VHH binders against Asparagine synthetase domain-containing protein YML096W. Designs and how they scored, part 8

Target 1, 314 residues: Asparagine synthetase domain-containing protein YML096W, of Saccharomyces cerevisiae (q04489r210to523)
Amino acid sequence: YEVTSEIDLNFTSLSEVSKNLYAVLRDSVKKRVESIHPRHIENSPIAVLFSGGIDCSVIVALICEVLQENDYKCGKPVIELLNVSFENPRTGLFPSDTPDRKLSINSAKTLQNLYPNVDIKLVEVDVPYDEYLKWKPFVINLMYPKQTEMDLSIAIAFFFASRGRGFLTSLNGERTPYQRHGIVLFSGLGADELYGGYHKFANKPPHELVEELTRQINNIYDRNLNRDDKVIAHNGVEVRYPFLDEYVIKLSTAEIPINFKVNKLILRKVASQYLKLDGISSEPKRAIQFGAKSAKMTKDGNKHGTDLLKENRN

## First folded at step 23 (VHH; from P2 with T108V)

Design Q5
Fold by OpenDDE, fold request of step 24:
Structure Q5 (fold): chain B 314 residues (1-314), chain A 122 residues (1-122)
Amino acid sequence: as target 1 above (314 residues)
Amino acid sequence: EVQLVESGGGLVQPGGSLTLSCAASGFTFDYYELAWYRQAPGKKRELVAGISRSGYTKYMDSVKGRFTISRDNAKNSVYLQMNSLRAEDTAVYYCARKTPYSSEQQGVFDYWGQGTLVTVSS
């Protein structure tokens, strides 16, 4: 794929492009929801890897629309939002304090209000440090041949998120243990790569942004999917990627002006215009390892993401 | 009904020590993070110390090395050991159950006890 270098300084094409993007995203999600076996639908098969950001929120909204239109289940359909948060000794943050947890709570509320006919459950996956240490060597083996600290921080977040063991919190703050039922997981992967969602892109000139986004979308299989799919699959679930639909990628790379791909402007436009998600945070998304605080899970701050994993459990 | 009851406050001289206790009831104690807050006269309530479900702790900078928060899940209790007390530590201390979700707030929601007064004075 080649990302277009076209710039629309007057944003004259924004409405049309956003309409087209919404259409292909809707179809992408619809196709992926409708392909789920009916028996699975009866058992509430759908979960979403959920950080609370605009990408996963858009996915949830689109899923809700599909479920409402098709009425696959007698009664209120269920969607589980899987939000992982780590106890990190380096940062001193508890699971309840992580940026993604806070964001997920707010976004979940927004979604619940928008779609009252869907039972949207925010599953708070809290990972104690001891549990992290316990599973760390296993995840390291699972993610092979990836061997960087960054890989570990990402992989282990997906491992625990997809495992889906956590808590539900009621309106009055009562927490109850909960195990995920969904076996088809949806991911917002690709949105940041397609629409410039990462913080590191914020100050790049257009030509550099084009190059970077082109690189990222074309390397997404090697950089992300090889690692993430293996780790998630261990938990007996399938993950689906609506943003990586061929039509979504083609349209996004070739037809969306590059200046619409600053901090996911175009996706936010879609969200606000077609999904009423204007209340979702406008902040650039943190990568999962930073949002969930799974990065550098040690008291020692000297590790870098590009460092190779050491054999020590520390 | 969620209840938190603090005890152990009192008058102490500078450099002295005091242990606060909080007894919790009405919820599954081990499912929650816990914290101690304090509020001095004319000041806002501030987090003094927090303890995770697994027992990891955090402290405000001014009390690091002097205060220790701990929990006993079997007794549904959280404690605050305060050493080397200073005049600036004078406040009403509150025990709190923490959750990031509530019907009333979008952020961290805390259940509070009635508080216990700690006065550090010569």
Scores: ipSAE 0.811, ipTM 0.913, lowest interface PAE 0.6, mean pLDDT 91
Fold by ESMFold2, fold request of step 24:
Structure Q5 (fold): chain B 314 residues (1-314), chain A 122 residues (1-122)
Amino acid sequence: as target 1 above (314 residues)
Amino acid sequence: EVQLVESGGGLVQPGGSLTLSCAASGFTFDYYELAWYRQAPGKKRELVAGISRSGYTKYMDSVKGRFTISRDNAKNSVYLQMNSLRAEDTAVYYCARKTPYSSEQQGVFDYWGQGTLVTVSS
């Protein structure tokens, strides 16, 4: 693929481009929901890897729209939002403290209010540090041949999220253990690469941004999907990637001016104009915090007196 | 029905020690992170120490090395050992069940104890 270098300084095309993006995203999600066997949909939740950001929230809203088009005879359809948070001895953050958890709670409430006829469950997947250490070698082996610390931080987060062991929190704050039942997972992967979601893109001149986004989307299958699919499939799930639909990528690379791909401007426009998601925000920091939290945890755990509790006595 | 009951506060000399206790009931204790907060007269309530479900701890800077939070899941209790007390530690101390949910969210609230007064004075 080749990202267009077109710049629309006056935002003249913003409305038409956002309408077209909404249409192809809707069709991408629709294809991926409707390809699930009907018996499975009736008897099993649909799961979503959920950080509370705009990428996954757009996907959830579109799934809900598709589910509203269909008559299901077994009651409310169920969507499981899988939000992972790590206990991190370096930062001192507990799972309840993470920005992703707080954002996910707010975003899930917004979606629940918008779609009261869908049972949207926020599954709070809390990962203790000793559980991380236990599974780290196993995940390293699953992601072979990828072996970088960045690969590990992403893969371990997806491993625990897709495992889906966590809690539901009731209206009065009571937590109940919960295990994911959905075997089809939707992922927002691709949105950062298509729409400029990473913070490091903020200061690139347009021609460098065009080159970088072109490189990112063309490499995503080689480095990101193969690693992630192996790790997630171990938990008995299939992952669907609506942003990586052929028609979504073609429209996104060829027809969206490059200045609409700063901080996901075009995706935010779709969310606000067509999906009533004005209050939900995605920053490059939030996506990076998900993966970087895992990476920082590994690096700092090896350098601090935390080792005293694991291997030293006093 | 959720209850958090603090005890162990009192008057103590600078450099002295106190142990605060918090007995919890009405919920499955193991499913929650716990914390101690304090509020001095005319000041904001502030986090003193927290403890995760698995026992990992965090502390505000001014109490690191002097205070120790612990939990006993079998007794549904959380403790704050306070050593080397200073006048600035004078406050009402509150035991809390931590939550990422705000009080404005539907039916989900923080649960706090009634507090126990700690006074550090000659």
Scores: ipSAE 0.565, ipTM 0.809, lowest interface PAE 1.9, mean pLDDT 81

